# VHH binders against q9y6x5: the designs that were tried, part 126

Target 1, 379 residues: q9y6x5
Amino acid sequence: LPPKLLLVSFDGFRADYLKNYEFPHLQNFIKEGVLVEHVKNVFITKTFPNHYSIVTGLYEESHGIVANSMYDAVTKKHFSDSNDKDPFWWNEAVPIWVTNQLQENRSSAAAMWPGTDVPIHDTISSYFMNYNSSVSFEERLNNITMWLNNSNPPVTFATLYWEEPDASGHKYGPEDKENMSRVLKKIDDLIGDLVQRLKMLGLWENLNVIITSDHGMTQCSQDRLINLDSCIDHSYYTLIDLSPVAAILPKINRTEVYNKLKNCSPHMNVYLKEDIPNRFYYQHNDRIQPIILVADEGWTIVLNESSQKLGDHGYDNSLPSMHPFLAAHGPAFHKGYKHSTINIVDIYPMMCHILGLKPHPNNGTFGHTKCLLVDQWCI
Short names: E, the ipSAE of ESMFold2; O, the ipSAE of OpenDDE; V2, 0.75 times the mean of E and O plus 0.25 times the DockQ between their complexes.

## First folded at step 5 (VHH)

Design x2 (framework vhh_5j56_2; at its last look DockQ between E and O 0.38; V2 from the best seeds 0.00; counts 0 for: pae E 4.0 > 2, unsure alone 63.2 < 65)
Fold by ESMFold2, look of step 5:
Structure x2 (fold): chain B 379 residues (1-379), chain A 127 residues (1-127)
Amino acid sequence: as target 1 above (379 residues)
Amino acid sequence: QVQLVESGGGLVQPGGSLRLSCVASGFTFDTLDYYAIGWFRQAPGKEREGLSSISSGDSGSTSYSDSVKGRFTISRDNAKNTVYLQMNSLKPEDTAVYYCAAGIKYSRGYTFEYDYWGQGTQVTVSS
């Protein structure tokens, strides 16, 4: 019987929420499994790039989903939340669900994980839901568990995505204890429902479950705005993405655009593409624009307008506020083990190991996660 | 702050056409996918009905309710910060107050709330 894995993401779940709020159901999950307290994600710390990094084990420059908003100058194609279905954007890598379902007697299922409703390399998840944010967690869970129980060939890899606490984190900010406590209580109840559903269907003992997230959230404020129109006329560039990492395509001489921007704000770093810090692994893709602007934590880049968001993410991936957690439970995992940190790209080779899949070339290190697994020597 | 002003309503004969305008201020349609503008209507004694929407940003994704698909067309003019509803083949049952509204996206996949509403413009289809 091949091993099975369910990968669950609660979008925007900051690692330190675990210590600052109550999670009775998640804490029970962790007590019977493993916890990685901090997952160092990839730069930029945005939703589409980090979800694809989890399932490919690649830095953004290598998998090609380099932001939530992109432009390809060669093909003149645009990518955004409202325009994300063209396989062109996704085809620079092979996600784990494609590798999994191309094996003999295996299929993959997906409940709205980014990219799973796209035919990547002419291959779409064997069972999937078209993305629709109005679909409840219960319906997503019902479909996933139905597919795990009743599919031929059997579903051995499944994904489940939920938009919270990211949506509420943007709306209220992570420092709003009253609203975030209410939101996170609801998330914990959903985790309780997940576990109980798996137990009632007889899946719990033999299914490996990873609960993780793509990034954290930092507090923003109307007092921390960087007004880009105060520094440069918008006719001199095309704006590909705005905040907190702006992607700037010059319409005039690049050095002139850089010089207009470099002293715009002490709360923003301005990089020519070749000067982007090596630790970001964010240079070697044509979709990365010639100039990027990186706001300091909690600062928002605007075009002479206000921001309605009180929390945001996308900042430097060294910031603890940008880091999610990872918890896991199942026959492959130890019981009651805590681990300090891994890189988000390390999740992919670990998942390939659990599923018995040969990983594609990637940036992850299996050794970083082997102590989580019962079948590995780890000293 | 976001403000919306409808115009272009009036009296029209059955089978005729009318174009509604919604002028927005407090945001621009050339911003990234942060907003959607929707058209709604409410006839006397009926619940408010969603008709069509268009997103901000470069893609400008549109949607239509089944009741108006094929007859109504939503469009925008970014230079004028204006959204239009072109209404063709009008019927007496299209008589209503028409509203535009703006929704703000808080998460992936158009998780937004229509928080900003115009005052409405009357459309009357009568022979």
Scores: ipSAE 0.141, ipTM 0.561, lowest interface PAE 4.0, mean pLDDT 90
Fold by OpenDDE, look of step 5:
Structure x2 (fold): chain B 379 residues (1-379), chain A 127 residues (1-127)
Amino acid sequence: as target 1 above (379 residues)
Amino acid sequence: QVQLVESGGGLVQPGGSLRLSCVASGFTFDTLDYYAIGWFRQAPGKEREGLSSISSGDSGSTSYSDSVKGRFTISRDNAKNTVYLQMNSLKPEDTAVYYCAAGIKYSRGYTFEYDYWGQGTQVTVSS
């Protein structure tokens, strides 16, 4: 039987939640599998970019999903959470479910993972759910597991996405122990449901399951705001994306806009596109705007308004608060093994290996995940 | 800090009209991807009830309760960051404190809730 892999994402699951909160079900999952304690995600540390990096192994500049909100100056197209269905945005890369789907005697399934309800390179998963936030985890899980169990050709790769604890992290802030404990308990219970469902269907022993996330969450405050209106008139630029990484499209001379912004706040770095630090791998794409503003951790960029978010993400990808975790279980993985860190782009070549797929060119390093796999030598 | 301030309430005769305003601060309608503004009322001894709502986006989806449908109209002025409730054909039973509320989504899939409330404005319909 061909290997099967289920990739699960709990949006905004900060890595150190595992240390600060209780996860009986997830810990049991980890005990019987592997854990990567910190996953260094890609800059910017947002939902769409990082989810696409997981399934392509590419930095944002390469796969072209450079933010949750994008603008293409040539086509005049916009990308956003409510406008993400145009293949134009996704076609700069080939995600793993497409690669898998194109193989003989294999099919892919998806429950609301970013990009899965869009035909990419004229290919869409044989089984997928259109994104709808109102659909319960249970329904998503039921569909995914049904497809994994009863499809022909067989589903060999599936994705499952859930919006928590990101939404709650934004609302309550990651430091709200009372509310976040409640939220994270629910997440753990969902993991319990997942495991139970797989066992009930007889899938647990043969299915490889990865549970991960796209980014973490940092505490924000009303006392840490950067008001751009104090520095520059909004008529001088178009805002493509706002916080904590603002994408600025100048309406006047770029240099003038830059000069007005460069000293706006000691808690914000301002970069011309060509001066964006190389470590971000966030430069070589036309969808990246001429000027970007990067707020310091916990600071919020605002326009003549105060932020109501108590938590946020999108900051420097080197910050631990931005890092998610990765746990995995199944025949491909060791039992009871913990690893310190990998890059989020490393997940792709690992998944390709597990599934026996030839990976597209990518930025991941298979060597970083070898110790997680039973069929690989680990030094 | 998100603040909502209602105005426009007062005393009117049955059959009269009032226009309530809800001015929002702390966020702007033009910059938020997802929000909703709702009008509520609470009469003495009664539970608070929803009357009307308007959502974000160009479409500006609106809703009305059966009790006010055809009589009340919700509208939005983005430039003024204000939501209005035009109340026509007012009845004595419309007497209540009227509240505006705001719900803001910060992430995809975020559950909609009205998290911010105004102080309320008194509307009295009496002959």
Scores: ipSAE 0.033, ipTM 0.435, lowest interface PAE 3.6, mean pLDDT 93
ESMFold2 (binder alone), look of step 5: mean pLDDT 79; pTM 0.804

Design x3 (framework vhh_5j56_2; at its last look DockQ between E and O 0.73; V2 from the best seeds 0.00; counts 0 for: pae E 2.8 > 2, unsure alone 60.3 < 65)
Fold by OpenDDE, look of step 5:
Structure x3 (fold): chain B 379 residues (1-379), chain A 127 residues (1-127)
Amino acid sequence: as target 1 above (379 residues)
Amino acid sequence: QVQLVESGGGLVQPGGSLRLSCVASGFTFDTLDYYAIGWFRQAPGKEREGLSSISSGDSGSTSYSDSVKGRFTISRDNAKNTVYLQMNSLKPEDTAVYYCAAGIKYSRGYTYPYDYWGQGTQVTVSS
């Protein structure tokens, strides 16, 4: 039987939540599998970009999903999470579910993972749910497991996405122990449900399962605001994305806009596109705007208004608060093994290996995940 | 700082139409999808129910409950920072206090926690 892999994402699950909160079900999952304590995600550390990086192994500049909000100046198209259905935005890369499905006697399934309800390279998952946040985890799980169990051709790759703890992290802030404990308890219970469902269906022993996330969450405050209106008039630019990484499209001379912004705040770095630090791998795409503003950790860029978010993400991908974790269980993985760090783009070549797929060119390093796999030599 | 003010309610006969307005202050519609405005209603003795929502982003993504789909239309005027609810083919069961609410988007597709509410406007459908 071909190997099967279920990729699960809990949005905004900060890596150190595992140290600061209790996760009986997840810890049991980890105990019988593997853990990567920190996953260095891609810049910017947002939902759509990082989820696409997981399934393509590419930096954002390469796969073309460079933010949750994008603008293409040539076509004048806009991208957002409420307007994400145009293949134009996704076709700069080939996600793993497409690769998988194009193989003989294989199919892919998806429960609301970003991009899975869009035909990419004229291919859409054989089984998928249109994104609807009101659909319960249980329903998503039921569909995914049904497809994994009963489909023909068999589903060999499936994705499952859940919006928490991201939403709550934004609302309460990651430092709210009371509320976040409640939220994270629910997440752990969902993991319990997942495991139980798989066991009930007889899938647990043979299914490879990866539980991961796209980014973490940092504490924000009303005392840490950067008001752009204090630095530049709205008439001089179009805002494509706001915080904590603002994408600026100048309406006047770019240099003038830059000069007005460069000293706006000591807690914000301002980059011309060509001067964006190389370590971000966030330069070589037309969808990246001419100027980007990067707020320091915990600072919020605002437009003449106060932020209502107590937590946020999207910051420098080197910040530990931005990092998610990765746990995995199944025939492909060791039991009781912990690893310190990988890059989020490393997940793709690993998944390809597990599934026996030839990976597309990517930025991942298979060597970084070898120690997680039973069929690989690890020193 | 966010404030919402509803208007346009009143008495209408069955089959009639009303257009509700919700003027928002404290935030603006723009190309960014950071906010959502929704219309809700609450009839006497009933729970508040969501009717429709629209995003602040360029997409102007809209949603409708089954109870009003095909009869109600939500729209917006960015210049006026106003959201409208065009209500057609009104029925007696549509009688309620109608509220507009605004919420900040926290996550993809997450049902907005509507933290800001208007005062409501009475809609009465009766012969």
Scores: ipSAE 0.127, ipTM 0.628, lowest interface PAE 2.5, mean pLDDT 93
Fold by ESMFold2, look of step 5:
Structure x3 (fold): chain B 379 residues (1-379), chain A 127 residues (1-127)
Amino acid sequence: as target 1 above (379 residues)
Amino acid sequence: QVQLVESGGGLVQPGGSLRLSCVASGFTFDTLDYYAIGWFRQAPGKEREGLSSISSGDSGSTSYSDSVKGRFTISRDNAKNTVYLQMNSLKPEDTAVYYCAAGIKYSRGYTYPYDYWGQGTQVTVSS
C-alpha cells in the first residue's frame, strides 16, 4: 500500500500558544507522535510565502511567492491574497502535490491550501476545493476524508487549510487571553474532530498526519506606529506592500528615496535590496522591490491612517513570536518524541521521503528531521 | 481614522438612473488590498441589505447581490478616493436609505464586519 500523508495548517498558530493555553486534543495527538517545539519559518513571515515554502522546500526568493502583495515589472501583473489565481506567480517552483500526482497510480487532494486551486505547470490538484472562507472546517474535512477513502487512482497526499487562529490573532492580539482562549479552544476541538473522524473511517493507523502552521503572531498597539507620510511624499514611490515589511518601488532616484527613509524611525530598518541581510535569503528575485522597510517587532508601518489590527506577523524570522510548531502522528513517526527546532524548508524533503518522492532541488535538509522518523538511523 | 461620506441620492422615476458617491478618507485605494468598501440599503421596517462591494488595491475585485446584479455597477476613482454605485433600471422597491461602509481585511478570506459607516443618502423611486 503506498504511504499516505495529510498536511494540515492552522494559519497563524504561534508556537508558544502550546505552553500558554490548554489543548487536550492536540496534546493527546503529540503524546502519541512527535512535536517540533519551534519551526523557524522564512522571511517574510507572511501566509502565502510560508505555505509555499512548506510544500516546495524553497526560500521565498527561489519559489517566487515573496509576499502576500507583489508586483512584477516585466508583465505589470499584481498579486494579492484576493487576486492569487494567475499561474504566473506560482510557476517558479513545483509544489509537492504536483510531483505526487505525476507518479503512477497516485492522486493529490486539497482543501484550500494556498495554490491548490491554481494549475501550476498546467497541473492542478487532482481533487480540490476552490478557496472560499465561508466553507466550514467540517465540510473541508469531509471532502478530504472522502477523497482519501474513495479515489482512483488513490489519494496519497492531501492537504487541509484553516484560517484560524490567524484571523483572531490579528483582531485581538496574542496577549488577549480571554478572546484567544475561546478561539484556541475551538481549534483544539477541531483537532479532536479531525482525529475522531480519521479513527471512525479506519484511516488513523495508516495515515501520516502533520499539523503545523505558517507563522506566529505578535502584539501590536496604536502606540507603536511608523508614519511614512511624515518622512516621504507619496509621489516619490509606488507602495507594493506596507506592513510590517514595506516594499517600495521608487519613482525618482532610488538613493534619494532611501535617504528620505533611512532616518524615518529608530524602530524600522531600511534596506536597499543588495543590503538585505544574507540570513533572510531574500534578495534574488525580481519580485523583491528595490527598497524594503522592516519594522521592529510589534511596530506597524502606516501612511496617514491607524491600523485596526491588534496583532500582526511578517517580521524578522529570527523572532520566536513569528515561529509556528509542528506536530505529527502516523506510521512514519516515532511516538512520544520531542524535538527542539527545524527550519520550515526542512518539512518538504521529509514529506518527500515519507511519500517515496524524489524532491526537486530545494533549501531543506533531510538530516534535520531524521530523528522524527522511525525508518532512520539517528546518530 | 476612516471616514465615509455618501452623496448623490434623490427622487427618480421608475426606470431611471442615479449615481451614488462614497468619498473615503483615512486609507488609500491605489495599491493596498487592505479594505473592502460596500454599498448597503435599508428600507423602512426592513433589515439592512448588502448590495455590492469592491476591494481596495489594484485588483479591484467586485461582488454583487442577486437583487441588483446586472442593474447596479460598483466602481472607484483612486485619484478622488471615491467609490461609486451606478444604479440603473431603478424600481420602486429600490427605495431606501443607501449607506457605504468599509471593512478591514484581517486575514486570508476574512473581512471583518463593516465597522465604518457613512450617514446614508436617501433614494426614492416613485411615480
Scores: ipSAE 0.284, ipTM 0.613, lowest interface PAE 2.8, mean pLDDT 90
ESMFold2 (binder alone), look of step 5: mean pLDDT 78; pTM 0.798

Design x4 (framework vhh_5j56_2; also named xa34; at its last look DockQ between E and O 0.34; V2 from the best seeds 0.00; counts 0 for: pae O 6.4 > 2, unsure alone 64.1 < 65)
Fold by OpenDDE, look of step 5:
Structure x4 (fold): chain B 379 residues (1-379), chain A 127 residues (1-127)
Amino acid sequence: as target 1 above (379 residues)
Amino acid sequence: QVQLVESGGGLVQPGGSLRLSCVASGFTFDTLDYYAIGWFRQAPGKEREGLSSISSGDSGSTSYSDSVKGRFTISRDNAKNTVYLQMNSLKPEDTAVYYCAAGIKYGRGYTFEYDYWGQGTQVTVSS
């Protein structure tokens, strides 16, 4: 039987939630599989960029999804959560479901994973759901598992996306133990439902399942605000993205804009595009704006208003609060093995290996995940 | 600290008109990915009922309850961070405390809820 892989993302699942909250179902999943405690995600630590990095193995500058909100100055096109359907934004890379879909006797399925409802390189998954936040996890799970079980050609790669605990993290803040406990319990219950469904269908033993996330969440406060209006007139620039990484498109001389912003706050770094730190791998793309502002952890960039967010993400990808986890189960994975850390781009070559796909050029390192796999040598 | 402040209520004769305003602070309409502002009312001894809503985005999708459809109009001014409810052809049964509420989404897939409420403004329709 051809190998099958289900990739599941719970948006905004901070890695240390596993240490601070109870997850009976997820822990059982981990017990019978593997855990990577920390996954270093890509800068910026946002939803669309990181989800695309998972499935391409590329840094944001390479796959071209550089933020949740983007602007292309040449075409004057905009990208946002509500406007993400133009293949123009996605075609700078080839995601794994496309690679898989193009193989003989294989098909891909997707339940609302970013980019899966867009034809990329003129290819779309044989089975997919248009994004709709109102659709329950159960319905998404039912569709995915049905496709995994009954499709011809067989679905060998599937993605499943869920919006929590990200939304709640934004609303309550990650330090709200009462509310986040409730939210995270629900997530664990969903994992339980997933496992149960797979067992009921007879898929559990033969299906490889990865449960991961795109980023974490940090606590924000009304006491930690950076007001750009105090530093620069709004007429001097266009804001493409705001917080915690602001993308600035100057309407006047770039240097003048930079000079007005560079000392705006001690809790914000201001970079010209060419001066963006190399460690971010966030420079070599035309979709990155001429100036970026990076707020310190827990600080929020605002325009003459206080932030309503009690939690946020998008900060420096070296911050532990920004890191998600990865758990996996299936015939490809060891049982009861824990690993400290990998890079999020490392997931792609691992998935390709599991599926027997030739990976496109990518930034991942297969060697980082070898110890997770039963067919690989690990010291 | 999100705050909503209603104004514009008062005493009017049947058939009269009022314009309610809801000023939002703590966030700006232009900077939010997703939001909805709704108008509600509660009469003495009755449950709170939804009247009208307006969503974020260029489309600015609006909705109305059957009880106010054709008489009430919701609109917004992003520059003033204000939502309005124009109430025409008012009836005695429209007498209530009127509230504005805000639902804010911070990310993809956020479930819409009205999380913030104003203090309310009294509207009295009487001869």
Scores: ipSAE 0.022, ipTM 0.354, lowest interface PAE 6.4, mean pLDDT 92
Fold by ESMFold2, look of step 5:
Structure x4 (fold): chain B 379 residues (1-379), chain A 127 residues (1-127)
Amino acid sequence: as target 1 above (379 residues)
Amino acid sequence: QVQLVESGGGLVQPGGSLRLSCVASGFTFDTLDYYAIGWFRQAPGKEREGLSSISSGDSGSTSYSDSVKGRFTISRDNAKNTVYLQMNSLKPEDTAVYYCAAGIKYGRGYTFEYDYWGQGTQVTVSS
């Protein structure tokens, strides 16, 4: 009998929120399952790239979703949060829901995980919701559980995406205890609702559930701005993405643009594509622009002085503030086990193992997650 | 800082049409998907009502309230940094001051509040 897996993401859930805020429902979920305290995500630490890394096991340069905003000079195509449906962007990799549903007698279901409403390699999730941020968590959960219970062929892999605490983290910043406590309590209540719904439907004992996130959040300030307009004229480049990793397409000589930018701020690193540090695994894709600007933690690149965001992400993936967590419960997982860290790309081969799928070539290491699993020899 | 200036209001008969304009400064429609522009209205003694919105950046997604869906159309012109509200089949209950507002998108397609407002333009629908 093929095992079933539900993968849940709460966007922007910084790992140390677990330490700094109260989560009675999530802590009970962890107590009866496993926790990875810090997941080292991929650079850049943005939503679309990291969600695709979870489900492909690939670094961004390899799966092709290299930012939330992208430009392809050959086709003149643009990608953004509100313009993400062209399969062109997604087709450099095969996500797990495609591999799963192409197996005999299996289906996949999706409630708004990035890419699940796109026909990737001409294959769209068997059951899915078109992305709409106004759809409640309850409706997303109701659809997922209905599909898990009532589909033929059976749904063996399902995904569920929720926009918080990312949106509130941007608005208030992670250090706003009052507002973030309110937001995170609501999220913990949603986790309680999820577990209760699964129990009431008879799914809880035999469904593997992973609750994770794509990145964390760092505090920003009006005192930590890098004004790009003060360093370079707009006419010298096309801006593909702005902050905290700016993507710069020069309109004049690339070296001239680089030289105007390299001394713009001591709080910003300026890289020619060829000089991007190897540890980022962020170089070998045509969608990575010729110059990138990487702001220091908590600094914001702006064109003008007006900004209302008090939190952001996208920074260096070595920063603990950028790291999410992973919790899991189900027959594949130990009970009460805590693990310090894995790489976000390790999640994919683990999920493939749980589902009995042959993984596509990827950057993850199954051995890094073996101690979470009851059927593996932990060393 | 974002500034918004509305124009195009006036007096019109029931069943008529008007086109409102909202010119933005300190904010540009470009490839960056950071903002949403919305149209709102407020009649004397009533609460402010949201009508329609459009996102910045490529493909700019739109939304409409039930009260205006099918009659009003929001659009934009990036070269002029302008958002429009085409109002057709106008009714006396559409009489109000119409406001343009801008909000920052927080995360994936999400706008919590509209923080920047224009001064408004009067629309009067009367025979």
Scores: ipSAE 0.304, ipTM 0.605, lowest interface PAE 2.4, mean pLDDT 90
Fold by ESMFold2-Fast, scan of step 7:
Structure x4 (fold): chain B 379 residues (1-379), chain A 127 residues (1-127)
Amino acid sequence: as target 1 above (379 residues)
Amino acid sequence: QVQLVESGGGLVQPGGSLRLSCVASGFTFDTLDYYAIGWFRQAPGKEREGLSSISSGDSGSTSYSDSVKGRFTISRDNAKNTVYLQMNSLKPEDTAVYYCAAGIKYGRGYTFEYDYWGQGTQVTVSS
């Protein structure tokens, strides 16, 4: 029978939360599976870019989802996480559910993973839910498990997305132990419900389950604001994305805009597109704007206003606060193994291997994940 | 500082119409879906209910509760930093204090938390 994989994302689950809070259900999951303590995500460390990197194995400049807000100057199309349905934005890569459906004549199922409610290369997930934040975790789980048990051709790849702890991380900040403790306990309980549901339905022993996230979270403050309006007048540029990575499309000479911005704040780096550090792999795509501003960790770029967010992400991907974790359980994975670090782009070729799919060219390195897998030689 | 000021309430007959206005200060409507304005109401002895919302970005994404869908329309005037609620076919059960609230985007897409509230405006529907 074909191998099956369920990929679960809890948005904004910072790796260090595992050490600072109690997760009895997640710890039981890890005890009989594997844990990667840190996953180095791609830049920028935002939801849509990193979720698409997980399922394509590509840097953002290669898969084309380079931010949660994007603008194409040629077509004048605008992308946001509230206006994300145009296939134009997603067609620069082939996500794993498309590969799964096309290579093996298998089905895919999706509960709200970014991109799964969009036809990509004329292929949409076989079973999917249109994005709606009001739909409970339990309803998402019920649909996924129904599709895993009652599909022909069989569902072999399924995804499940949940918005927390990201929303609470933004509202309260990761240093608010009282509020974050409550949120994270609820997430642990949802993981317990997931495992129990899979066991009750007879899916648990033969299903590979990955629990991961797209990014972490860092503490912000009203004392750490960069007022862009103090640097440059709005008539000089179009603002494509704001914080903590601002995307600037000049309306005048690019050098003039750059000169107005370059020394505005000691807590912000200003880059012409060609000067963006190579280590970010964030340069070779038309959706990356001519000038990019990168705020230092915990600093928020604003337009002559206060910011109410006490937590944020999008910062430099070398920062441990931006890193999620990965835990996995199932017949493909060792039991009780802990690994220190992988790159988020490494998840895709590992998942292709588990499913028996030929990966599309990608930026991941299969060797980085070999020690997690029972059918691979670690030494 | 985010502040919201409601106006346009009053007494109307069943089947009548009112337009409520909410003037926002402390942020502007722009390309980014960073803020939302929501309309809420509360009648005496009842819980506050959400009626409609509109995002600050160019998408102008809107939502409506089932109780008002097809009767109420939310809109915005970006130049005046004002959100409107056009209320048509008013019923006695629409009698309540109406509040506008500003929400900040916490997380993906449609996740907004309403932390800034106006003082409210009274709407009374009676013959």
Scores: ipSAE 0.274, ipTM 0.615, lowest interface PAE 2.7, mean pLDDT 91
ESMFold2 (binder alone), look of step 5: mean pLDDT 79; pTM 0.803

